# VH-VL binders against b0r6t4: the designs that were tried, part 10

Target 1, 212 residues: b0r6t4
Amino acid sequence: MARFGVDEAGKGPVLGSMFAAAVAGDPAAVPDGVADSKRLSADRRAELDDRVRASMRVGVAEVPVDRIDDPETDMNTLTVAAQADALGRVVADGMAGYVDAGDVNEQRFGRRVANRVAADVAVTAEHGADDEYDLVAAASIVAKVARDAHVDALAAAFDADIGSGYPSDSTTREFLAAYVREHGELPECARASWQTSRDALGAAEQSALDEF
Below, E stands for the ipSAE of ESMFold2; O stands for the ipSAE of OpenDDE; V2 stands for 0.75 times the mean of E and O plus 0.25 times the DockQ between their complexes.

## First folded at step 1 (VH-VL)

Design z7 (framework fv_zigakibart)
Fold by ESMFold2-Fast, scan of step 1:
Structure z7 (fold): chain C 212 residues (1-212), chain A 121 residues (1-121), chain B 107 residues (1-107)
Amino acid sequence: as target 1 above (212 residues)
Amino acid sequence: QVQLVQSGAEVKKPGASVKVSCKASGYTFTGYYMHWVRQAPGQGLEWMGYINPNSGGTKYNEKFKGKATMTSDTSASTAYMELSSLRSDDTAVYYCARGLYSGSYYPFDYWGQGTTVTVSS
Amino acid sequence: DIVMTQSPSTLSASVGDRVTITCKASQDISNYVAWYQQKPGKAPKLLISDASNLETGVPSRFSGSGSGTEFTLTISSLQPDDFATYFCQQYDNLPYTFGQGTKLEIK
C-alpha cells in the first residue's frame, strides 16, 4: 500500500455515533466522482463506497455515544483516536499519507494520529484535506456512508423519523422532544452532553412544573 | 478488578538477555495498549515503548530500538518485553502499564508491580 | 523529546499544609498531562489525567490545573499517606516523558 487518506463524519450530530475511515492504496485507483463528496446524494455515496472497497483497503472506527459523553475526554482527542484506529487497520510500516485536520494546529493533529498508530507511518494533516487529496475524499465518503447506515438503523430501532441527527434539523429536535415527553428521559442514541439534549430535558421539566 | 502481574526478579550477567512477562486480568486484553517503563535505582521513569495486543504492532523509544523487543500472547492475556545485550546500566525496575486504547485515551491507569532486573558481573 | 521540568525536587511539609508542585513542558502540550504518586518499593499510581481530571478513588484534596506549558498539582490539606514522590508525565507526543520527580517529605 502506497498512500493513505483519513477523515471522519458525525462530529456535530446530537444523535448517534461518530465514524472515522481510512483508505489505503494507489491514489490512481480512487474511483472517478469521489472529488465532490459534499454534493453527493446518499445513494451516490453508497455506490462510491462500494467501488472504493472493491479497489482499496478500507478501515472504519466507530465512536459510540457513551464515549462521546465521557467527561474524561474531548472531541479532538476522540477524533485523533478514531482516525488512528481506522488507519491502524489498513497500514504497514513506512507508509505515508494525509488526514483531515480536526485541530487548528495541523502539525500537532498529524503527530498525535501517527503516535497512536502502532505501525511507523508519516502523517500529514491539513484542513480541507478532502478537497485536495483523493484518498482523503474517499475516506470522507466511507465515513459518511457508515454514519448514514447508522442513522437509518437508529430510525428503524426507534420506529420514528429521527432526521439527520443534527441539532439544526427540525425533525431531529422534534424526535427528541417527543421522546422525552413520552419517556421522561433521553433516548439512548442521544449525546447527553450536547446542548440540544439538555434543552429537550429542560423543556420537559418546565412542562411538568407548569402542571402544578 | 484490573490487575497486571509481572514475573519475578532476575539477576543476569553482562551480554545476556532477559524476558519479563506481564499477565493481565479483569479487562479485555486486546482493548488497551501495553506500555513498558523502567526506573533505574534512585532515578526517574523512562518510557520504553508499547505494543498493541490486538495487532501485534509496536512503537519503541529510539533509545531502545534494537535493544528491546515487545510481544504478546492474546490467548494467555500476557505481554512480554525482552531486553538483549544487557549492560550494568540496564539494572532497573521494569514496569508494564496499561495505556491508550482504540476510541479513547487514558494515561497509564494501571501498573504491574514491577520486575527488578540486576545486571552484574 | 519534550522535556518535563518539575519543581521543587524536594519539598518539606507538615500534615495539614497546602502543597503545590509545578511542572513545565518544553513545548505546548495542551492538557495532555498526568500526575502519579509513587511510594518506596511500589509502582506509580495515577492521580490525575488531562491536567485536571481526578482519577476515581483519589481523595478530593488532590487537584490539578494548567494548560499549554505550565501545570500544577495541589494537595489542599496534607495527610500522612501523602508523603511520597510525585511525577508529572506528558502524553502529547512520543516518546512519553516524565518530570524528574518531587519528593514530598515530613518537615
Scores: ipSAE 0.006, ipTM 0.499, lowest interface PAE 11.6, mean pLDDT 87

Design z8 (framework fv_zigakibart)
Fold by ESMFold2-Fast, scan of step 1:
Structure z8 (fold): chain C 212 residues (1-212), chain A 123 residues (1-123), chain B 107 residues (1-107)
Amino acid sequence: as target 1 above (212 residues)
Amino acid sequence: QVQLVQSGAEVKKPGASVKVSCKASGYTFTGYYMHWVRQAPGQGLEWMGYINPNSGGTKYNEKFKGKATMTSDTSASTAYMELSSLRSDDTAVYYCARERYYDSSGYKYFDYWGQGTTVTVSS
Amino acid sequence: DIVMTQSPSTLSASVGDRVTITCKASQDISNYVAWYQQKPGKAPKLLISDASNLETGVPSRFSGSGSGTEFTLTISSLQPDDFATYFCQQYDNLPYTFGQGTKLEIK
């Protein structure tokens, strides 16, 4: 019987941290509505996060921008690390469960996560595990809520509307471009290795050249 | 400049315990896993386990479970490996080694090694 | 556990020789192999990672190849500084395991 689920949020944004979350407990205790998590508003996700935390064990791990930008690592490796860290906070020896696979090779991804957890656990990794397993769907909500709170904190710290942090969000691109134009460098929350960040720096350089 | 500096040689009697230290400098200590590897005289390298300094989480080679204890002190950027109930066949050079990738939970190789600590167990 | 077997255990060679050391894994480990050089009284030093990626600062006379279960470390035009013991290591799965070592001696 599966007793935990793990997932992450925030792999694709140009701004801010990535988060992983693990939820452990009786699958029957997972709150109603969790299966629809992909279609939920931020407010509804926050409500479900509260319910999950009230009935189950929850662990969260943060991958900060400086780790994401480290050229000696990659997103797959960081995802394994974050999932293992989150899972390690909530599990006991002998537990089994599911994780959302971050790699093409599901078996290898699951083995890596399991071997990075101090407790002796059995991990089954699958693509789209949040569609199949309520505990993984619950973990998905928790990770998303952690990411939402992080983005809100960044917006407050920069006293600006930063949007979602994703490159596809025009508000995010506008924030990044304005910041680079004003300061001559990327904001501390920007992932420098992302093409969106390099584009913002290039545009500012061209504008500076045109001024002279 | 990445450096791993280990404590000095130890001579112990059977049944004693020994605690080896590994002080890291030149990088973010919590960003990299620290592994321990031993080498008995005239033999090859044997992996003992690792610690994630960020979480304190550890993983041991089955052979060393209940024998070795790995800990770390983030404020001192120092990893420790303690061996209990020493026997003559624990005589070896003990190395700390950094795993290649930052906060690497994908299995990687060792890019920096400590100089080694010789532990001799004899009566 | 994955067993790593090196051959030969000892290799005698002269300066200028081309030398080859092989490493066999007991199961498919893709390209998750590293090679280390160890001189007497010193810690191992990383030479090659991911079967064929030369570590920065390592002379180009060193090269690695292989995938799956058979891997090779080659030193073209052996230099005096290259007489040492060489170890392969797999990092496909825990526990990490090393070959028994190949001692490269002057002929």
Scores: ipSAE 0.006, ipTM 0.545, lowest interface PAE 11.4, mean pLDDT 88

## First folded at step 2 (VH-VL)

Design g1a (framework fv_ogalvibart; at its last look DockQ between E and O 0.02; V2 from the best seeds 0.00; counts 0 for: pae E 12.1 > 2, placed apart)
Fold by OpenDDE, look of step 2:
Structure g1a (fold): chain C 212 residues (1-212), chain A 121 residues (1-121), chain B 107 residues (1-107)
Amino acid sequence: as target 1 above (212 residues)
Amino acid sequence: QVQLVESGGGVVQPGRSLRLSCAASGFTFSSYGMHWVRQAPGKGLEWVAVISYDGSNKYYADSVTGRFTISRDNSKNTLYLQMNSLRAEDTAVYYCAKDYRGYSYGHFDYWGQGTLVTVSS
Amino acid sequence: DIQMTQSPSTLSASVGDRVTITCRASQSISSWLAWFQQKPGKAPKLLIYKASSLESGVPSRFSGSGSGTEFTLTISSLQPDDFATYYCQQYDSYPWTFGQGTKVEIK
């Protein structure tokens, strides 16, 4: 019986998009090493991503910054929507699988994802599903690799070290601060609703006042 | 120029603790994973531990699991290795090494000069 | 864990010689292999990464080849500065593991 796994990456960052990935197929056909992906090098994960994409059905959904910053939505809703979108690309009626729970209530999360998928599928949501189910682990790899590629592309576009994009990354904070200082506004890839973005804007304003 | 400088090594008795430090400069420390690698006198190299750029992920060699703790202070550009319950077999030169990626899952490209830890009764 | 078997343990050669060191992995590591040079009392230095990519600043006489389980480091013409110990290292998966080392000494 064909099954699926779903996971997401990039919920926490202040820079760039969030990604969800779905992988469908025979769990036994998942490439070796996927289950232990957290112990693999990034290069090895990238290779596994290629193998997964070559052997399984894979769907990827991107949630862009403007959608993340939309006051009419929230991260939980967007996570559900992203997972459902990715899942919808690889499933058919009668399929069943697991998703990494993005909410405190696993059952609710699973139901919400299922309800947004057009196909009649059975969705089971669990916290830490990527540690237990190979298809979810595969999806986690795909999502992570997609996210990493996105960050690399942003760095290339700015011709700057933007860091990981996470608020805790001082390189990311320095990039934002420098960008705002130079341009007077946030870069397009910055999630404006994040405190880190607001801090960068506030710091620039203060500096301007001090020069007055 | 990338520079890594280890410190904190010395002579200690079995069962005691020691904390090593690695001061980093010449690169954006907070953007890279960091590793500890050790080398017993006259022996080969042994990977010890890794920590991600933000400290969120850590992995250890089986030989040190439960006894050693890797950590970092990005505000100080410093990597640490807390070594507890030291054993004679922990005697080695300890090197810090820089990962080539912002995510700590690749080869490392720079080493410090190392600091000697001697565990003897 | 992935075991790395390096050979030979010691190699005696003369300046100008072609030198080859071999590294074998207990399982496939694709191309995730690095080569390091270490001189006595000094830190290891990266020579090759991804099995065959030459690190910046490393002389072109150094080269790496191989994939899967078999890898080689080649010094096309040994120079006086090349007498050292060389290590292979896999970074396919944690824990990272090294070969036992190859000491290249003067014949």
Scores: ipSAE 0.026, ipTM 0.601, lowest interface PAE 3.6, mean pLDDT 92
Fold by ESMFold2, look of step 2:
Structure g1a (fold): chain C 212 residues (1-212), chain A 121 residues (1-121), chain B 107 residues (1-107)
Amino acid sequence: as target 1 above (212 residues)
Amino acid sequence: QVQLVESGGGVVQPGRSLRLSCAASGFTFSSYGMHWVRQAPGKGLEWVAVISYDGSNKYYADSVTGRFTISRDNSKNTLYLQMNSLRAEDTAVYYCAKDYRGYSYGHFDYWGQGTLVTVSS
Amino acid sequence: DIQMTQSPSTLSASVGDRVTITCRASQSISSWLAWFQQKPGKAPKLLIYKASSLESGVPSRFSGSGSGTEFTLTISSLQPDDFATYYCQQYDSYPWTFGQGTKVEIK
């Protein structure tokens, strides 16, 4: 019986895109090792991603920075849309599965995802679904690998160490501060609507004043 | 033919409990979400609760939250409503209704004939 | 909660008449609206889902239209079997809510 799992990666970072992934197929065919997703290294995730893509149907959706910064959108709605887009690439009528809930109300989140998918599917949304369901754990891996590859491409494009792209990462904050100091503006990969980005701009302005 | 048959209604005093059952046949019960909807005598329809196909998700109207519990037993093709702390305003015909999808999509394609619950001093 | 307001509350009509019933939502529900018909002592019956899609087995004289906050059920030529109470229901967001009903009576 074919089932599906859906998750996203990169909702919180200040740098780069968010990704959603959906994995569909027989749950028994999910590669060994996906269930411990919270303890996987980047190398292990990449290895499992290859195996998941070899044995399962996989869909991925990207939400770029310019979409994230659009004032007419919000992250919860974008997460619903991304999960639905990824899911719609791999499902058919009559399939059932789990999605990782991105809103306080699990039932509302699941209904919104299902509503955006053309196929007649049964979506069950649950917080922490990647800890409970192998197909969601597999989707988590695929989304994180897509995010990791995206961050690597950004680092190469800027010829710089940009860290993980998360606000809590000191390398990421240092990259932002240095870029703003040199160029007078945020790098194009920064989410301008994030407080971390606003803080980097403010700190550079204050440093310029102190040099007088 | 899809059939839904409610039972367990009756006359009870305020503060007491009742359990309603809904026996389902003619479709794969475990594939669909199920609802309870009620109608006070001479009044309109009020949605009460929903449960997903596997019982993993439940939602309730504010008027019954904390007092009513929806549940299902897929091995017996039966939907339940446990009604505790009953009040006069809970007096109604209670219908079970089939969702057209497995997760709660919201509209109902088949209804039972209802069972009357009367809460009277 | 999304409030659903039907009008009129009661409507007198003759066989053959065109009948329209309006349902207004207190906020946008996109097209997530259903119409039900209920006869005395009977369970409701689904007529229309997703604002305009006709349920299987429902006569083509029934039609639905609308999106957002304003919706209409139309019976193009009223038949004796159509004297009943009609309800709209939104299924956009919890809690699901119904209009107060429109009773269609023989004139």
Scores: ipSAE 0.006, ipTM 0.491, lowest interface PAE 12.1, mean pLDDT 88
ESMFold2 (binder alone), look of step 2: mean pLDDT 92; pTM 0.929

Design g1b (framework fv_ogalvibart; at its last look DockQ between E and O 0.02; V2 from the best seeds 0.00; counts 0 for: pae O 13.1 > 2, placed apart)
Fold by OpenDDE, look of step 2:
Structure g1b (fold): chain C 212 residues (1-212), chain A 121 residues (1-121), chain B 107 residues (1-107)
Amino acid sequence: as target 1 above (212 residues)
Amino acid sequence: QVQLVESGGGVVQPGRSLRLSCAASGFTFSSYGMHWVRQAPGKGLEWVAVISYDGSDKYYADSVTGRFTISRDNSKNTLYLQMNSLRAEDTAVYYCAKDYRGYSYGHFDYWGQGTLVTVSS
Amino acid sequence: DIQMTQSPSTLSASVGDRVTITCRASQSISSWLAWFQQKPGKAPKLLIYKASSLESGVPSRFSGSGSGTEFTLTISSLQPDDFATYYCQQYNSYPWTFGQGTKVEIK
């Protein structure tokens, strides 16, 4: 019986979108090496992504910055919606599978995802599912590769090194600081609701005040 | 300035194929999802297909699934729509539209002028 | 699929009039709604996104409101350039769907 795995990437970053991916098919058909995805380089992940896409049914959903910053929603709700969207693209009635739980309550998360999928599917949510289930690991790779490509595209658009987009990345922080100094506002790809963004804006304001 | 220019439209017989192109400029083409939307003469708008920024994800309306293929060449800043097994009901002006984001967000912020496809015996 | 229903289908108005067009979704689409203007022989032009956000370059006489299933486009004072067909479009769920359109014509 065909099964599925679902995961997301890019929840934490201050720059760019979040992505969810769903992979459906025979777990035994998942390419070798996928299970070790957490230790893979970006290039290796890209290679495995191609193999997964060639052998499995794959769906990807994007949550853009606008939605992330929308005060009427939250990251948990968006994660559920993104996973459900990705999953809905690859499943049919009667299918069952695993999703990486993006909420504290695994059972609730699974139900929320299932309820947002048009097809009648059985969804089991677990924390760390990408470590246990090959299809979820595959989905994790697909989501990460999509995220990486998205960040690369952003970097190209700005013609600048924007780093990984994570708050802990000094390159990302430097990019934001420089951008705000130059333009007086956050770049479009910055999640304005993030503290990192607010810090960048605050620093620029303080600098401006110090000049007077 | 964002510019989208469709081409490839014309008159074809049912069952034939046609390939549309959309030349993009004025923005980083490779960073955005792209769509095809069509409009039958005197009728409303119908979403047809989307392709993600890197071509990794594609989705189609039910009405064209299995017959149409959306693709892109980011090195040429060009979007394509391969239309096979054309039907009379496919007669429409076909627009390419830029997505607000890299994947299918559904926020079409820019449109081309459109190209007319007429399927008739 | 989510059906979008606009009302009225045709609207006759004069320059200076306040014009309101409504769009109803068959199910909740939150705020994921856009409004487009289309003139004969031209491509659609984005006016409003996310139900109420005005697209850059669009005159302030245009405004959008609503959430869930009921939405409105308002032109506070109709100008000669505003005679056109208007479409709502949902982007909450695949497939993306449009309303049937509202033609605003001169009275």
Scores: ipSAE 0.000, ipTM 0.507, lowest interface PAE 13.1, mean pLDDT 92
Fold by ESMFold2, look of step 2:
Structure g1b (fold): chain C 212 residues (1-212), chain A 121 residues (1-121), chain B 107 residues (1-107)
Amino acid sequence: as target 1 above (212 residues)
Amino acid sequence: QVQLVESGGGVVQPGRSLRLSCAASGFTFSSYGMHWVRQAPGKGLEWVAVISYDGSDKYYADSVTGRFTISRDNSKNTLYLQMNSLRAEDTAVYYCAKDYRGYSYGHFDYWGQGTLVTVSS
Amino acid sequence: DIQMTQSPSTLSASVGDRVTITCRASQSISSWLAWFQQKPGKAPKLLIYKASSLESGVPSRFSGSGSGTEFTLTISSLQPDDFATYYCQQYNSYPWTFGQGTKVEIK
């Protein structure tokens, strides 16, 4: 009867944290509309998130920039840990469910998540699980809403338009370039290990040298 | 054990196309950026291109921009280099190389053994 | 583009010698420099990253130093396995560039 779904958001951005979310409860209680949430605006996702939290148990785990940039870690291991942390907040012994696989080897990813959860749970990891299972789709919404709120908080903290935080977003690249030119260093929210961050540092350094 | 195996090299005429593949094993391919680096016979090393762990970002050396396309298929653990409008100066051994992290540190902790591309009229 | 120049281009040494190879960048690259070893017919192998950090499994006789524009690879006591060509590589800014190489030969 009671099952769970897990997903993450924010694995690819150059700015800010990654988030994992777990949703547990009766699959029949999952709000309508979660299956097509990928196409919704941030505001519409926030409305669905409210409904998911009203009818389901929800756990969220944050992986901050300092952890992401730690050379002793990798994104796949961080994703496993974040999913397991989020899941551990909502599950009990004997529950079973699906997680969105962050590794090409689905079975290995699922084992790694299960092994990090204290409760005795059956984890099935699949690529594209958020397309197949409503609980995983609900978890995807929760993770994305947490990420959206995080980006909004960063924009407020820097009093700036920072875009989506993704490398392909020109507003994000412009923010990084301007910040580095003004301050000589990356903003604290930037993932220093991302090439976009290094490009911003390199461009500022070259501009300074061109004046000499 | 990390293993990178390039394939698809051969002899082609100028102006033709060739597609290189790099099969990866022994690490979580989808967590790392990947590079192509080439070495003309008897010459030094030249970086060619990089692709981020999820394929969302790509960068190219000036010498190949507009002619080469880097891509990856994370479900198959395979990196690709599509080489169009080949020129004699593209003759080289092509290596795939694993980046230290997902987007790029730019240093290559593991290399394949390379595949030879010869562009000859 | 950042030009990387190595000195010397060829170096003759005996087993047991201390060997130093230098690498100069045309502009500051902070500490974003790697050293590679390449033997004939083989792919390069990473020795040093971030100017001075030793890659796992590389013998401790290898060390790197420097920052900014001047960098040095040192082999404290040459072994037979160390006769190879060595390349420095900057990874501060695109395009990534390599030095021209230093061939270390048996005297």
Scores: ipSAE 0.000, ipTM 0.512, lowest interface PAE 12.9, mean pLDDT 88
ESMFold2 (binder alone), look of step 2: mean pLDDT 92; pTM 0.934

Design o5a (framework fv_oberotatug; at its last look DockQ between E and O 0.24; V2 from the best seeds 0.00; counts 0 for: pae E 11.5 > 2)
Fold by OpenDDE, look of step 2:
Structure o5a (fold): chain C 212 residues (1-212), chain A 122 residues (1-122), chain B 107 residues (1-107)
Amino acid sequence: as target 1 above (212 residues)
Amino acid sequence: EVQLVESGGGLVKPGGSLRLSCAASGFTFSNAWMSWVRQAPGKGLEWVGRIKSKTDGGTTDYAAPVQGRFTISRDDSKNTLYLQMNSLKTEDTAVYYCTTDYGDYEWYFDLWGQGTLVTVSS
Amino acid sequence: DVQMTQSPSSLSASVGDRVTITCRASQSISSYLSWYQQRPGKAPNLLIYKASSLQSGVPSRFSGSGSGTDFTLTISTLQPEDFATYYCQQSYSTPLTFGQGTKVEIK
């Protein structure tokens, strides 16, 4: 029987950290209403996060922007490391569970995660695991809530609306564009290795050239 | 099993149109950044274009030679990637591969289809 | 655009040989460089990503090194199945670009 679930949030955004979360316990004890975090409101996720933390063992790992932008690493490796870190906080020898697969090869991903966990655990990676396994859904919620709190803190620090931090978010793009125009550089929370960041810098540079 | 399967290739006249499809299975397609890469007979690999995941904006980028003529799209409900090719030229003759990096933050291609041949000839 | 130049375009080698292929970028691409192997009539296979990370399932005789503009793919001990064409690819900026390829032929 699966006794843990692992997922991550914030892989795609151009702003802020990525988070991984692990939830361990009895699958039958997962609070009602736990589902894919993408299908829940922020407030609902927050409520469920509290319930999950109250009833399950929870571990959370953060991957900061400077680590994401480190040319000596890659997002797949960081995802594996983050999941393994979160998982290592809640598991013991003999445990088994599911993780949301972070690359195209599920078996490879699962093996990579398991190899980075000190405890002898059985890890099964599957795509869309958060839709199938309650513990992974719980982990998805926890990771999402951690990500949301992180974004809120960033917004507060800048005293600005920075949006969700995703490239598709016009508020995020506007924030980046405005920041680069004003400061001539990316904000510290921006993932510089992202094309969105490079585009923002390029646009500002082009504008400056057009003025001459 | 994770796989990509291209279809739709064939013979077409210059100025004609053709639509290629790529059926994906074994992974969460909606999260994947997808690209087309082509290879002319006896030549090297050439990136054609890409489409990001919806979460990352769903935007497309194209190589200069196909800009304005080719359109990449996706139907996540069908796990299918498309390449609409208009105003085809003889130099567009190639095997067309669909490929992906499921991570959607890096641009290396860890999964390839078998390719489908497009021949543009009078 | 970032141009990728491989060297050599072709080479002849024997089983057991050490083979080295180089790739040069027209500008710095940090470590955003991948290597692919393509056998005749087949799709390319990813060997190395991020300049030096070995793709899962790829034999350890393959290795990648380099950063900035100069990169190297090394096959420590060439095997019969390694006779193929190899491509480098930069993923630093769009448009994504490949090297022209290096054909490794049997001597």
Scores: ipSAE 0.028, ipTM 0.551, lowest interface PAE 5.6, mean pLDDT 90
Fold by ESMFold2, look of step 2:
Structure o5a (fold): chain C 212 residues (1-212), chain A 122 residues (1-122), chain B 107 residues (1-107)
Amino acid sequence: as target 1 above (212 residues)
Amino acid sequence: EVQLVESGGGLVKPGGSLRLSCAASGFTFSNAWMSWVRQAPGKGLEWVGRIKSKTDGGTTDYAAPVQGRFTISRDDSKNTLYLQMNSLKTEDTAVYYCTTDYGDYEWYFDLWGQGTLVTVSS
Amino acid sequence: DVQMTQSPSSLSASVGDRVTITCRASQSISSYLSWYQQRPGKAPNLLIYKASSLQSGVPSRFSGSGSGTDFTLTISTLQPEDFATYYCQQSYSTPLTFGQGTKVEIK
């Protein structure tokens, strides 16, 4: 009885891409421990991801910063598109499953995801679906692992500690502030449309003014 | 049941202040972008401003007539949207609605509260 | 800012009539246009989003069309409950703006 689960990671960060992941297969084949993933380190999540990929079909889709900052788009539309892309890589006609809803209207979110998948699938969207369904919890792990790897690659590319990429992370804010002070512009990995990015630019401009 | 309920309206003198609240229930408030829309008696709808979800950057935008006087904020732990209105003018007399929209990709108002009347007079 | 010009400002119609309301944007807004119905003394409710998509629970007699600068709302067979004021709203850019409204009255 093959089914699917879909989730995304990285909707809120100021740095880097958002990722969606879909996991399809027999729910009984989902590895133990996916429900406890919120307590696990990045390394232990990577171990669970390996086990999920060994027993399940997995699809991943990336939404890069340039798409996120496109003024003609928004995060809800991008989340629908990313989830549909990830799901389309793993499903066949007649499959049914759950997706984590990224929209206040669960039914509309599910309809939009289903409409963008070529296969004829039944999508049920729910808020907090990763807490209720093991396949969605597995998809959450896969998306988070993809996001973690992306953040590691960014840190290597800038030869810097960039933190988690979230606005609430002081390491991330310190990276942004230092980069803008040194270069006069945001790093290419920063979402320019986020308030955190605008604040970093504004602070650097004020510092330059104060030296006159 | 999914709903929005405004409160805090009333009569206030010009130059005064008032804080409106909007209580949300039946959905994940922290994912929602929230707006205020007002309607003067017998007149049309006018957008006041909005606040994005924190996960989408948490930024606000305001209509020109209220810029610098009104402040939109949210408390996700209480599922509540706020509108702080300062330096009120008689032109601010209206029914104030809180609304939801589905983020930056679609700015339409698919859920509305019942409205709360603010009268600026005396 | 994007100005929304709605026509007509009011109209009189009978039950069963076909009603068409137009909305023109001062610049292209792609398909980022929504339509609302407001009955007297009530909050508005959403009818149409993205110019032509029908909101859940809205009767199929309502339809929307258009893109760019010119948009229409059509009520194919007016019902007694459709006597209300209708607003268009652009969601292309801030500030978000509404048309001035079209009041549909019983003839």
Scores: ipSAE 0.000, ipTM 0.522, lowest interface PAE 11.5, mean pLDDT 87
ESMFold2 (binder alone), look of step 2: mean pLDDT 91; pTM 0.936

